VH-VL binders against Lysosomal thioesterase PPT2 (PPT2). Designs and how they scored, part 9

Target 1, 268 residues: Lysosomal thioesterase PPT2 (PPT2), of Homo sapiens (Human) (q9umr5)
Amino acid sequence: SYKPVIVVHGLFDSSYSFRHLLEYINETHPGTVVTVLDLFDGRESLRPLWEQVQGFREAVVPIMAKAPQGVHLICYSQGGLVCRALLSVMDDHNVDSFISLSSPQMGQYGDTDYLKWLFPTSMRSNLYRICYSPWGQEFSICNYWHDPHHDDLYLNASSFLALINGERDHPNATVWRKNFLRVGHLVLIGGPDDGVITPWQSSFFGFYDANETVLEMEEQLVYLRDSFGLKTLLARGAIVRCPMAGISHTAWHSNRTLYETCIEPWLS
Short names: E, the ipSAE of ESMFold2; O, the ipSAE of OpenDDE; V2, 0.75 times the mean of E and O plus 0.25 times the DockQ between their complexes.

## First folded at step 1 (VH-VL)

Design t4 (framework fv_tarlatamab_arm2; at its last look DockQ between E and O 0.01; V2 from the best seeds 0.00; counts 0 for: pae E 21.7 > 2, placed apart)
Fold by OpenDDE, look of step 2:
Structure t4 (fold): chain C 268 residues (1-268), chain A 125 residues (1-125), chain B 109 residues (1-109)
Amino acid sequence: as target 1 above (268 residues)
Amino acid sequence: EVQLVESGGGLVQPGGSLKLSCAASGFTFSGSAMNWVRQAPGKGLEWVARIRSKANSYATYYADSVKDRFTISRDDSKNTAYLQMNNLKTEDTAVYYCTRQEGIVGATWDYFDYWGQGTLVTVSS
Amino acid sequence: QTVVTQEPSLTVSPGGTVTLTCGSSTGAVTSGYYPNWVQQKPGQAPRGLIGDTSNKHSGTPARFSGSLLGGKAALTLSGVQPEDEAEYYCLLYYGGAYVFGGGTKLTVL
């Protein structure tokens, strides 16, 4: 039998968005138990990410317990960060494939229409004033806002991304790294035509330097220091990078070609 | 009260065509998927075709035995599902039932709870 | 080419318990097959009993229950009544399409 698949949605999303993915999985892997977690839907997706992690943890624990051979995670957009954190805090997870579907794994720093709606009075260059405040960190988007021009504020004020990245020292860094390394494969999916994730390379742990030049995963300090296990995962062949052009952000979970190329191979 | 009423059955020669209708009432038709299931005389049930709701892009599915010969469709404004049957064969002889599924969201699937009384299709020379 | 297999016939005494099974040629049946159970009495149209492995229709008697058992979908009747004599079909989901089993004739003697 096929391992169960757990799906985590993104910002302002719901389980309904994954109806095509469910059909693709059932068609290619009949009998697969797929659970799309309907937690923190719509506006509730703005709740702090640690709160979301706790909620999703409560939901996945029973599923994992009933699947001793392991499970697969498909985590979309903001959900990818939730899942990474989830795997970091769980010392007993049994995730075989962690599929990060167009997630801002290295953070977000962009002025998209999507973000402008949330912060109509704030520009990209000024959002740090809000996001790196205690009040700002009560919003999920600010939990992974990564301003390359205010790295000091990011490192000191980010209550989520900087911690799961091991960029700021904390007592659980070693344990979280160990837990995350339990994953069988880390599948990173994204592409240049996404239009929302900025830079799009963030889905592959690439990000801006201080001059807004995009550096690759292997050039990042979190990789070089192996702060949460990226270097180790790469060394043991556990990281898969699947870039695809021509796919907008809202289409990653509904594109058949993308599914066949980047998702299906890792559901066996 | 949920009600499904099939019509359009009759006698047809091999190679002929026939179009069945299923008139629905008592529920939100536009939110439901519709199925056709047939039963040959003295035989078991055979799933024939399925059409999903508008929310699911009216996606259609067919059994291999009828693929490329039958077409399932729907008109939400008339609360009616259809089965266009072309190139009919003697083995297509059966009572044809329509059955509904409530809208499918996520990993929750509705059951085939309500069925019509069926309409008989006889394919014979 | 996909085959769904059921017991051709089963017999049970009134008040007894009987379990019908539904297997798939593709492997072990899980909730991902979204098992459905349909009842048909002689000369009548079919009626749905259970969907999604264990979810009962509002008109389904409490003595009916759906589950997974030994890699198959299962329909259990506890406290069988004479009116439960019928043909029972299971239905499994395969990527948008469905496949019926051959049906089980349940005799109540």
Scores: ipSAE 0.005, ipTM 0.494, lowest interface PAE 11.8, mean pLDDT 92
Fold by ESMFold2-Fast, scan of step 1:
Parts: C-alpha cells; sequence; structure tokens
Structure t4 (fold): chain C 268 residues (1-268), chain A 125 residues (1-125), chain B 109 residues (1-109)
C-alpha cells in the first residue's frame, strides 16, 4: 500500500484545480488516499500566511497521525511556502516526500495581474512601499514579496518568509530547523516558462542579487549558514531538483509528462 | 508591560446574572484572542470561553458547562473583554481569570502568556 | 466528555530532572492539540510557561522545556530550583475549545 498524499493549493486557487493530478496518482498508484485540503480558497488565499499555516496544520494532524508509515505533501505555488512552515512548526510531522510545485521559496519580485488587481497603480519597483508596511503584511502575497533593491526592508518587515528562511533571528529557529530536517525528500520543481514566479529559480532557492542577477541556492546565505537545513539535506542526498521547460504556472498540476518525470518517482 | 485587570465579581443568588470585565493594556488588544478561565475553591483550572480578534470575525467558543448561559464579548475601542453570566449555578462559584492568547509573528497564536489577578464570583443562597 | 490526564503529584530533589506528562482521552497527543503549560503557586494567578508544544514565553527560565513524548505532551525541568515548587497545568486544543488537565503538584525536597 501507498502512503497518503496531502495537497496544498496556491494563490486564488482551490481543490478543484487538482482533478488531473488525482487522476494521474490513481493511474500509477491505485488505492492511494489523496486529501486535497479545501481551506483558504479563492480570496481567502490572501489571508496572512501564518493564519493559513494554523488552519492547514489542524487539517494535516489527523491525517499524519493515522499514517505511521508517513505521508507525502504536494504543495503548489504559494502552498509550497505554507508547507515549508508546516514542516518547521510541527514537532511530530512524518512527511516523507515534500514535493514543491513551482513555489517562490526565496520570494517573488515580479509584476503579475494578481498584484495589479490588489494594487492597480503599483509596479514591482514600488510595491515595497505597500508590502513592507504592517497593513501590507496582512496579505499573503506581501508575506513573500522580496524586493532585491530593498533587502534591508525585507529583512526587517517580512513577517513570514524572512523568518522561515532563517534570514531573521527567531526564538524558535533551532526547533524549526530540527523539525524541517526530519523530511525524507525535498523535491523542487519549476521552470523558465512558468510566467508568474519571478525569478523562476526562486522555486529552487535561487534569487536576485541587488543587480537582478540570479544567484543559485548554494550561493545564498541561508544555504551557506544552513539556517533551516538546506545544506544538511543536500549533503544527505535528500534534495531533488526537477526543472522542466514549456510549462506555464497554471499547468504544473495538470501536465502528465511533468507528473511522470518529477512527481511519480517520489510517491511510495 | 502587558496587564490584564478583571472586575465585576461578587455574591449572587442561584439563577442570577453577573457581568465580568477584563481591562487590557500594554499590547495591541484588537489583534489578540481573549479567554476566560475559572478556578473553583481548592480545585484546578477550567477553560470557560474564548473570543477571537476582528480578523477572525470575533468567533466565540464555550465550554459545554457554560454553553447557552455565558456570553463572551469585547469592545476593542475600550481594550476590554467581557463575560456575561446568566442563570448562575452554585457550581459556577470560582475565581475568574482573563488571559490573552496572542499570535507571535512567525511562531504561534497559542500562547496563554499573561493572566490577570482574577475576580471572585460566589453563587450561594 | 473529553478528559486531559496529568500525574496528580511528583517529587524531585533540588538540582534534579523531572518530566510531567499530559494525555488525552481522545487518543495520542499531537502538535495539533497546541499543548500549553502554565504554572500556579499557592495564592497566585497562573503564569504562562510554554505554548504550542515547545515554545517558551519570554519570562520562562531556560531549565524548562516542552516536547511530545510517547503520545503525550511533556514538560521537563532540568536543574530544578526550590522556587519551581508549584502546581503545573497543561491545556489542549479541541477544535476551537480548550481543556485543562487536573494539574500536577510538584514538590521540591
Amino acid sequence: as target 1 above (268 residues)
Amino acid sequence: EVQLVESGGGLVQPGGSLKLSCAASGFTFSGSAMNWVRQAPGKGLEWVARIRSKANSYATYYADSVKDRFTISRDDSKNTAYLQMNNLKTEDTAVYYCTRQEGIVGATWDYFDYWGQGTLVTVSS
Amino acid sequence: QTVVTQEPSLTVSPGGTVTLTCGSSTGAVTSGYYPNWVQQKPGQAPRGLIGDTSNKHSGTPARFSGSLLGGKAALTLSGVQPEDEAEYYCLLYYGGAYVFGGGTKLTVL
């Protein structure tokens, strides 16, 4: 029998988006219990990420408790950040594979229609004025806004991403690192044709420097300092990188070739 | 410094009513959930009621022992939480504490960190 | 109906180590129960020690730690001081509501 799979959706998304993913899993791993968490759907996905982590945590606890052999997480887009925090705050998680589908793990710095809907006159160069305010941090998008030209503001104002990445000191950092390191595999998926996640290498813990040149994971301070365990996981052989070209942001959970190449091998 | 001060306790007859107040200072009251916890003489702590912040639509929760008799409320403009107690029973005799439950950014919403000194409610004939 | 169970009393020598546990009638205690620990000395209001399983409040001495142990929440005191003699309560979360344990009276002799 197969370990249960828990799915966490993304921004302005819902459980309905994963119907194709469920079909793929049923075809290759028949009998797998898949739970797509139906929380913070649509507009509610804009709620602060720590609030979402609390709600998703309550939902995953009974699933994990019933599966002593472990569970797998598939977390899409913004949902990948929720799952990062879940793995850190849960002293008792039994996650084997954490599969991150095109999630902005180092943050977002790019213009999208989602941001223009919320802030119609804002450009990416100006959004730091809104996002790094107390009011802005009440929106999930701003919790992972990472302006490479105002890294000092990001470090001081980010109420979520800077904390889970260990870029700011936090009393729970040592416990969060210990908890995160219990994951069996960290499977990172993303690609250059995503069109939403900017830079797309954020899905692989790469990000812009102050000149908007992308530095990969191994050049990041969070990796070099091993702030939450990336260097330890990589040394353990637990990090899997699976980039794929030709896939747009809304297609990661509905592309069969992507599923067969990047997801299926990690579902035991 | 965080302070919580309860008031409104006293002696009431069975079947009577009483309203407790909890005045808060030293933190952003509107962002915190507030709880009432009671302790009968010589006995342990019993959780009574919770009210969440405006961000959570002021959602309220009650222990089964007080459901339909007690109502928790808050006035954010006055930094005050309330417990309206109706149809009081002798079993409701206790010291009533208010306690804050504040989410710490990046950690938890589940700290019962600061408590008031308590106010005594005696229900007796 | 839900019952949260603690040891009624425990004794430890000064400088010693003691672990208090907190169990639920609904099954194994997990982090989703958001275990909290509070300390109460005779004639005083309760004081928060630990929230969300293992997270210390700012005033909690370093000798206190929280964890999950054998399907229960646990509070461990290492290098116990005489001032730690008190009643210790755990409380667990049940879908919006909280339930307290009966308390553990810790005697330091």
Scores: ipSAE 0.014, ipTM 0.589, lowest interface PAE 7.8, mean pLDDT 88
Fold by ESMFold2, look of step 2:
Structure t4 (fold): chain C 268 residues (1-268), chain A 125 residues (1-125), chain B 109 residues (1-109)
Amino acid sequence: as target 1 above (268 residues)
Amino acid sequence: EVQLVESGGGLVQPGGSLKLSCAASGFTFSGSAMNWVRQAPGKGLEWVARIRSKANSYATYYADSVKDRFTISRDDSKNTAYLQMNNLKTEDTAVYYCTRQEGIVGATWDYFDYWGQGTLVTVSS
Amino acid sequence: QTVVTQEPSLTVSPGGTVTLTCGSSTGAVTSGYYPNWVQQKPGQAPRGLIGDTSNKHSGTPARFSGSLLGGKAALTLSGVQPEDEAEYYCLLYYGGAYVFGGGTKLTVL
């Protein structure tokens, strides 16, 4: 009947945060098997993202094997970056819908209280000094830090985001693109009232240029060069953009209207 | 669509009281801080009061000019913020706006993005 | 008492560049004051333009930018349009409370 759904949480998060989403799925699609992966929760979500990708990969393999018809991914915030990397590194994934729920897909350039907790004297304009160091890259938040004013440092130092975006040449680029393109649909969800993802358009592969003007997905070099398959997916009609105003970062998975509008149609 | 609608303004005599309401829709009200800002006729904006979300213990803050006379409150079940104004003075005459403010607990993202259309309070004998 | 100071008025020609500033009586304005810029066009309710020093709200035109300059928050308009004629308020954070500046009346001549 309904394809199984795998949920991947975000920074400082846990599986309990998705209880309302589980209720919505049960009400609208009874019998759907939903697995909320409870790995790297709480403070463990600060571990390097490649470590998290490996752990989540090990957890999803048996779930996908039991569902040869395919699965859906719902990936929230930082979890959306984990999921995109999974789709690139797994040559055996069977994901139909990849639902990216307010994820910083093109990176983050905004202060947060967890950054203040980690680096109390830093602010976003000088955080590149920490994040673009070997020590900083040991923290997940620095793995997707994207300072538009220090692009050369980002391209050289990023151990995660610059690689999965294809912004830096690497030997796996062709294979990762091929794997990612096996997804049925890419569903991008986010909105201007998120309050955390900065710019909020990062959830739609938009990001700042050097003047902090937001360039949309179609204006990004990674799209124009089709470095990991965005242009191909868009031309195929496989990208769904579902922006919604009025939702704060912690409320995306507990809003019924958002679920019904942006998520439910893709949980076949 | 984010909407904020102020109500409860009117004419009141000095020393009187008035309660303003701000009805919110189109966003998760319980996750946002709410502010009141006023603008006297022909004058600039003046921040009046702030109430934080439940996650921030509903902490309240007031401008010195209204401290101990005004009380900000909220009812998350009704998506409504309130401003109780007591011992009103002629200098309190203004259009009162409500505006929202969102961020992570303890976060540094302070955005006053959406504003209501305002409600007029006139304090005159 | 804390005072936030802005230029009372500035004039710019269409297509020109202008910078509005925002100072604090407590000292140099840092990012810890979380400067916000709010626009109010004649006869309208205010709208937020810039938060956290330089972050544009959705719908803020590309010609607006925010920064810290010379110990003040700054709002720079490059390529000013006639519709930018408005009053611009700076808003600074002081540990839970906020203070607006007096506003800058921008006239596009």
Scores: ipSAE 0.000, ipTM 0.362, lowest interface PAE 21.7, mean pLDDT 87
ESMFold2 (binder alone), look of step 2: mean pLDDT 91; pTM 0.933

Design t5 (framework fv_tarlatamab_arm2)
Fold by ESMFold2-Fast, scan of step 1:
Structure t5 (fold): chain C 268 residues (1-268), chain A 125 residues (1-125), chain B 109 residues (1-109)
Amino acid sequence: as target 1 above (268 residues)
Amino acid sequence: EVQLVESGGGLVQPGGSLKLSCAASGFTFSGSYMNWVRQAPGKGLEWVARIRSKANDYATYYADSVKDRFTISRDDSKNTAYLQMNNLKTEDTAVYYCTRGWYDILTGPDAFDIWGQGTLVTVSS
Amino acid sequence: QTVVTQEPSLTVSPGGTVTLTCGSSTGAVTSGYYPNWVQQKPGQAPRGLIGSTSNKHSGTPARFSGSLLGGKAALTLSGVQPEDEAEYYCLLYYSGARVFGGGTKLTVL
């Protein structure tokens, strides 16, 4: 029988967004137990990411404990960062495939309707003033705001992403790296037509340099230094990259071709 | 009820050996990290040793003052952690506490929330 | 070696406010050090109060709060009660090691 699947939603999202994904899984892997976690829905998705990680951890522990064969994670958008942290902080996770659907793994630097709604008078060039304050770090979106023109502030003020990516030193870094490396497969999905995740290559651990030129994963210091295990995973053959054009941010969990190409092969 | 109970303390000569035990109840021991902390008479707390869970390959860590003399271990089937102390010095005289460590995102690794009552080790000639 | 420094002794009146601090020889204390605060009354085993800078353990009274202040970890007691008279230890996490401060004896007069 198939391993259970746990689904973690994104910013301003809920479990109801994944009905098509569940339909696809049922068609190709009938009998799979799929749990879509119904926590931090809607506006509650703005809560600090460490708070969300704690809540989702409490929900996944009993699911993992009852599945000795292992589980798969499918984590969408902001939810992919929650899952990154879960894999690092859980000293006993049994995750086989971690499938990241268009998640800003190296951070976000772009104007979107979500940012305009939350910070209507701010431009992306000035958002660092709010996000890198203690008050700003109480909002999930600011936990992964990565201004390439103020990388020093990002490294010093980010309470979440800089720590999880090993970009800033942390006492738990060695433990987090060892825990993360237990994952069977890291499946990265994203694409140029997403329209929200900026740069879209952030979903593949690429990001802007100070001139807003995208450097890919293998050019990042976190990869070169193997800060949390990316280089080790790639050498092990455990990283899968599945970019797809023509898919907007809200469609990653409801596109059949995307599912059949990028997700289905990694569900066992 | 979560409890930790230390035992095995006593009087030993300098250069001697002693093995302490810490019996755990009321929680899932196998998933926890365990720490030993000591307190010399009239002095402050000093962290001694730490052992992680099976998922982290039972990794061990030691304070410089006890490195190569003390060995922390555990037996998950008995819900018990141990501290084997060799080549004891008079400076090792202290009450030894075991304390629960577990991985929690808000409190970090080694929560230090639950402590045992302590067991006295006296190294004297 | 790494040294964690606390005030040796502080005095506060009942109902008053007092702040204890915890510094590191390696530099400014940040949240990455996971500052912990432990209370110990004479003749008793230690009791965990706060973990990870500001997160209270079960049973910690509301009058206790943790924060970062001026490059140090801080424990603030507001509306101090007589039973708060105790020794308070901070604990900082380093890669591979846990280091306690020397302790602060809080006297409530």
Scores: ipSAE 0.000, ipTM 0.386, lowest interface PAE 17.9, mean pLDDT 87

Design t6 (framework fv_tarlatamab_arm2)
Fold by ESMFold2-Fast, scan of step 1:
Structure t6 (fold): chain C 268 residues (1-268), chain A 124 residues (1-124), chain B 109 residues (1-109)
Amino acid sequence: as target 1 above (268 residues)
Amino acid sequence: EVQLVESGGGLVQPGGSLKLSCAASGFTFSDSAMNWVRQAPGKGLEWVARIRSKADSYATYYADSVKDRFTISRDDSKNTAYLQMNNLKTEDTAVYYCTRESYGDYWGEYFDYWGQGTLVTVSS
Amino acid sequence: QTVVTQEPSLTVSPGGTVTLTCGSSTGAVTSGYYPNWVQQKPGQAPRGLIGSTSNKHSGTPARFSGSLLGGKAALTLSGVQPEDEAEYYCLLYYGGAWVFGGGTKLTVL
């Protein structure tokens, strides 16, 4: 039968947002056990990402243990970063396809309504002052804030993203790389009309340089150094890029054409 | 078998110019960032300039003491990095070393290999 | 403006253990500064020892180890040999630029 699917939601989100995704999976892969994790919903999605990783880890362990043939992960927005960390910290994960829906894999540097709700007087140019403090690092959104004009502060203060990307050293980095490399497929999904993830190429491991020119994945030190295994995965043929125009940030999990094109082929 | 060989040093008068070369072999030069580091007689090491690879748009960085006077460049077809030094001062008298930053599987190899250095003397 | 501080000199007996430290004027040193350690013996070009925090270069003797200690980068030599008498420099990364410490002269007596 079909491998179980585990779904991890994003910022200010909940399992309810994935009703359409569940319908699509049931239509194309009837009998698939789909678990949408109801953890860190709504405002609780602001908790530090390492806290969320611990909670989601506890929830996925029994699911993975019951599926010796493997599982698939579908991880949306901020949830894609949670799943990145899960794949690295779990020395026993059996994930086949990791499907990342518009997740800021290299970080976020852009003004959004979510940012204005949390920090109404802040602009992207000055948010580094808040996010790169110990207090700021207690909020999930600051854990992946990546100011390209203050890369030194990002590298020193990021308690999460810089560590899982191997941009900042960690004692467990070698083990995290080994664990991440066990994934069968890394399916990256995103697009220019998202409107929230900035730059949108962050979903494909591209990001701004100091001049705000986007450099793609193969131009990143993270890739060139193979810090957590991207270069090895690409050489293995395990990275899938599926960009799609015309999809806004809240529509990635509810667009049938996207599902059929980018998600369905990777569910076994 | 990584090797770095500096050349171009010599005696020059204050206000003069010199261009140093660093010829590299034994590794994929085009993937590495290159640095120039100097050491004044009897003093410590001072980082001077850095140039990144094509993947990072050949971005350049300079110590404040040499900014606007020195220019770092590279020619990947010749596996060579350069340091153009203009408006030289007596304080620029030093042995100039080139050294690499290379990218491996997990860890970058920063400053692992150094050349033997080339002496620049700025005196009248 | 940024200053990287090392002990100017340290003395250790052959076979002893010594730790050199490297601090930053900008705050506690973390692995994000990519602390590097280079050794320079009298009359020789510098030689890389540690290529980031604790990652040794090929050929660095087993008695050398790198770490973070008390908000500083640290280089520890255990079972010091006479040939370890040298100047030791740390360098830290500041957003594209590298900054050297003043160096520590290690005397083995």
Scores: ipSAE 0.000, ipTM 0.400, lowest interface PAE 16.0, mean pLDDT 87

Design t7 (framework fv_tarlatamab_arm2)
Fold by ESMFold2-Fast, scan of step 1:
Structure t7 (fold): chain C 268 residues (1-268), chain A 125 residues (1-125), chain B 109 residues (1-109)
Amino acid sequence: as target 1 above (268 residues)
Amino acid sequence: EVQLVESGGGLVQPGGSLKLSCAASGFTFSGYAMNWVRQAPGKGLEWVARIRSKANSYATYYADSVKDRFTISRDDSKNTAYLQMNNLKTEDTAVYYCTRPRYYYGSGSYLFDYWGQGTLVTVSS
Amino acid sequence: QTVVTQEPSLTVSPGGTVTLTCGSSTGAVTSGHYPNWVQQKPGQAPRGLIGDTSNKHSGTPARFSGSLLGGKAALTLSGVQPEDEAEYYCLLYYGGAYVFGGGTKLTVL
């Protein structure tokens, strides 16, 4: 019998986007119970990430309780950050594989059509003025905006990403780390042709320094200090890195080769 | 087997009130959003109201034509959704259907697959 | 206010092919609108045919298919049968609320 799979969507997205992924899972792991959560769909995906975490938490509790053998999470784009927080705030999660599909794990610093729709006159160099305000932090996309030229503002104003990454201290940090470390496997997926996640290496815990040179995960203070368990997971052999070229941001959940290479091996 | 059974319809005078019930069976009711859709005699379908699951804080949505007069609610312990209709108008005369989205291979989707048989509400003097 | 437009009526011969369309006053219909197609025969409750643009209910005959065509949702019937004579409604999602089209009365002659 296969473990149940829970799917969490991304920004301006919904359960509909995963129809191909569900077909692939049904073909390779017939009988798998897959639940694609239809919470915070479309424009509701702009609500603060902590609000989304609370809503998704309530939805996943009964699913996890019915599956004592464990569950798998597949979390797309912004949804990968929701899943990061779920694994930290839940004292009782039983997640085996956490599969992150092109999620900005260290944050976003790039001009995209989504940002231009919300802030049409702002360039990435000026978005810090809006995002690092209390008003801006009421929008999910600003919760993971990480301007490498204003890292001091990011550390002080980010109400979400800086906290879950352990970049700013929080009273619950020790408990969050303990909870996150219960995950069986952290499967990181992303690639250079994504076109939305900037830098694309953010999906692998890499990010820009002040000169916009990408530093990989093992060079990040978050990793070196083991702030929420990345170094421990890597030493345990629990981190899987699966980069793939040729895949655009909206295609990660609908590419068969990607599924067979990066996702299928981690569904038990 | 998914079943939805509406009840509570009847004849009421303009300005009156009525409460409709939708009894659900054959699925885990608490995990699904529920919708009410109506159809006036000889007219097309009109979406009326939606209530989300507890995970979305029972968020409610209404068509402009019924806003402030109708209230959608649910009781997950009884697998039942409700539509409280107040200050009824002759224009509210319709068959009221309860409908629920279906999961495709266990996934959430907005496929309005399952419909009840409807309950008739007649608002007339 | 948002208006969803369908052809009021269409006629097709048995065995023929017909395509019904569903357009939105807000612009192009996308997969994010979760286009749904519902069939209703006289005196009967509606029944779901297709949701999520092209996702069929298990009881929906193979001759029905859904797609996006030219900025509209489309329902195509190939090899139409007499029992397909019915009213067909499209339903589009707008961030929490839904809007039905006016319906298309399909006549099979």
Scores: ipSAE 0.000, ipTM 0.393, lowest interface PAE 17.4, mean pLDDT 87

Design t8 (framework fv_tarlatamab_arm2)
Fold by ESMFold2-Fast, scan of step 1:
Structure t8 (fold): chain C 268 residues (1-268), chain A 126 residues (1-126), chain B 109 residues (1-109)
Amino acid sequence: as target 1 above (268 residues)
Amino acid sequence: EVQLVESGGGLVQPGGSLKLSCAASGFTFSGSAMNWVRQAPGKGLEWVARIRSKANSYATYYADSVKDRFTISRDDSKNTAYLQMNNLKTEDTAVYYCVRHEPLWFGELSYYFDYWGQGTLVTVSS
Amino acid sequence: QTVVTQEPSLTVSPGGTVTLTCGSSTGAVTSGYYPNWVQQKPGQAPRGLIGSTSNKHSGTPARFSGSLLGGKAALTLSGVQPEDEAEYYCLLSYSGAWVFGGGTKLTVL
């Protein structure tokens, strides 16, 4: 029998977005128990990520407890950051495959329709004024806003991403690292045609330097310092990179070729 | 200007039922989440239930102590929130407050327990 | 069962500064818990003071401020007045549900 799969959605999203993903899983791994967590849907997805982490944690505990062989996580977009934090804060998680579907793991720095809805007169170059305020940190999208031109403000004001990436000190950092390292496989998926995640390499732990030149994961201080275990996981052979061109942000969970290539092999 | 007026409290026997109402005025009721909070005599505050606005699909949340016994609801056309209490126990004896969850500027994303009603007393005794 | 912990009682002199804290059994309190502070005087309904860590209600005096301190939510009163003597409750959010702390009785002497 297959391990249960837990699905965590993204910004302005809900369980309905995963109908195709569930069909694919049922076709290739019949009998898999798939739970799409129906929490923080639609506008509630704008709540601070730490609040979402607590809510999703309460939902996943009984699922993990009933599956002693382990579970798989499939976490889409913003949901990938929720899952990053879950793996760190849970002392007893039994996650085998953590599958991150186009999630901004190093943060976001790009103008999108979502930002225009929230801050209609702001450009990406000026969003740091809003996002790195106490009010801004109440929005999930500001919790992973990473302005490469104001890294000092990001490090000081980010209540979520800077902490889970170990870019700013936290009393729980050592425990979070130990917990995260229990994951069996970290499967990173993303691509250049996503159109929302900026830079798209953020899904693979790459990000802009101060000149907006993308540095890949192995050149990041987070990786070099092994702040939460990326270097250790890579050395263990536990990191899988699966980039795919031609896929827009809202299509990662509904593309059959992507599923067969990047997801299916990791659903034991 | 903002007012929340609770009603429906009273004496009820264990195992009985009671429905509380909260009439709201002075703000756009349909855009706000509403909470019920209780306080047993001489004790601290305890959150009971919350119902969100239509924009959040009227999502409801309950304290574990009341989860299968109480139902929160609302009628936006009447600017009124309700708490249906079933299978009442002696430990449910409390003053029940209706509380607005004002979003400030960002829908319900910036949560604030800003305005409270004066409360309605529910006594569960034989 | 999640527990939110506050100091049971604190005493401060008029004009002094005092900080009340609010901790969670689940670990460090962050802004994602939406820390709220409410004030209750004997025989009165509670009133909101601060929401979402540091956002003041329009009626909250300037001497009140909210913050995060050492993994806890904090309410600081600077230049305390006699009328500030009251019970102060914090509340934190967990998966859409809310949990109150046990309250801090602030005595102004």
Scores: ipSAE 0.000, ipTM 0.398, lowest interface PAE 17.4, mean pLDDT 87

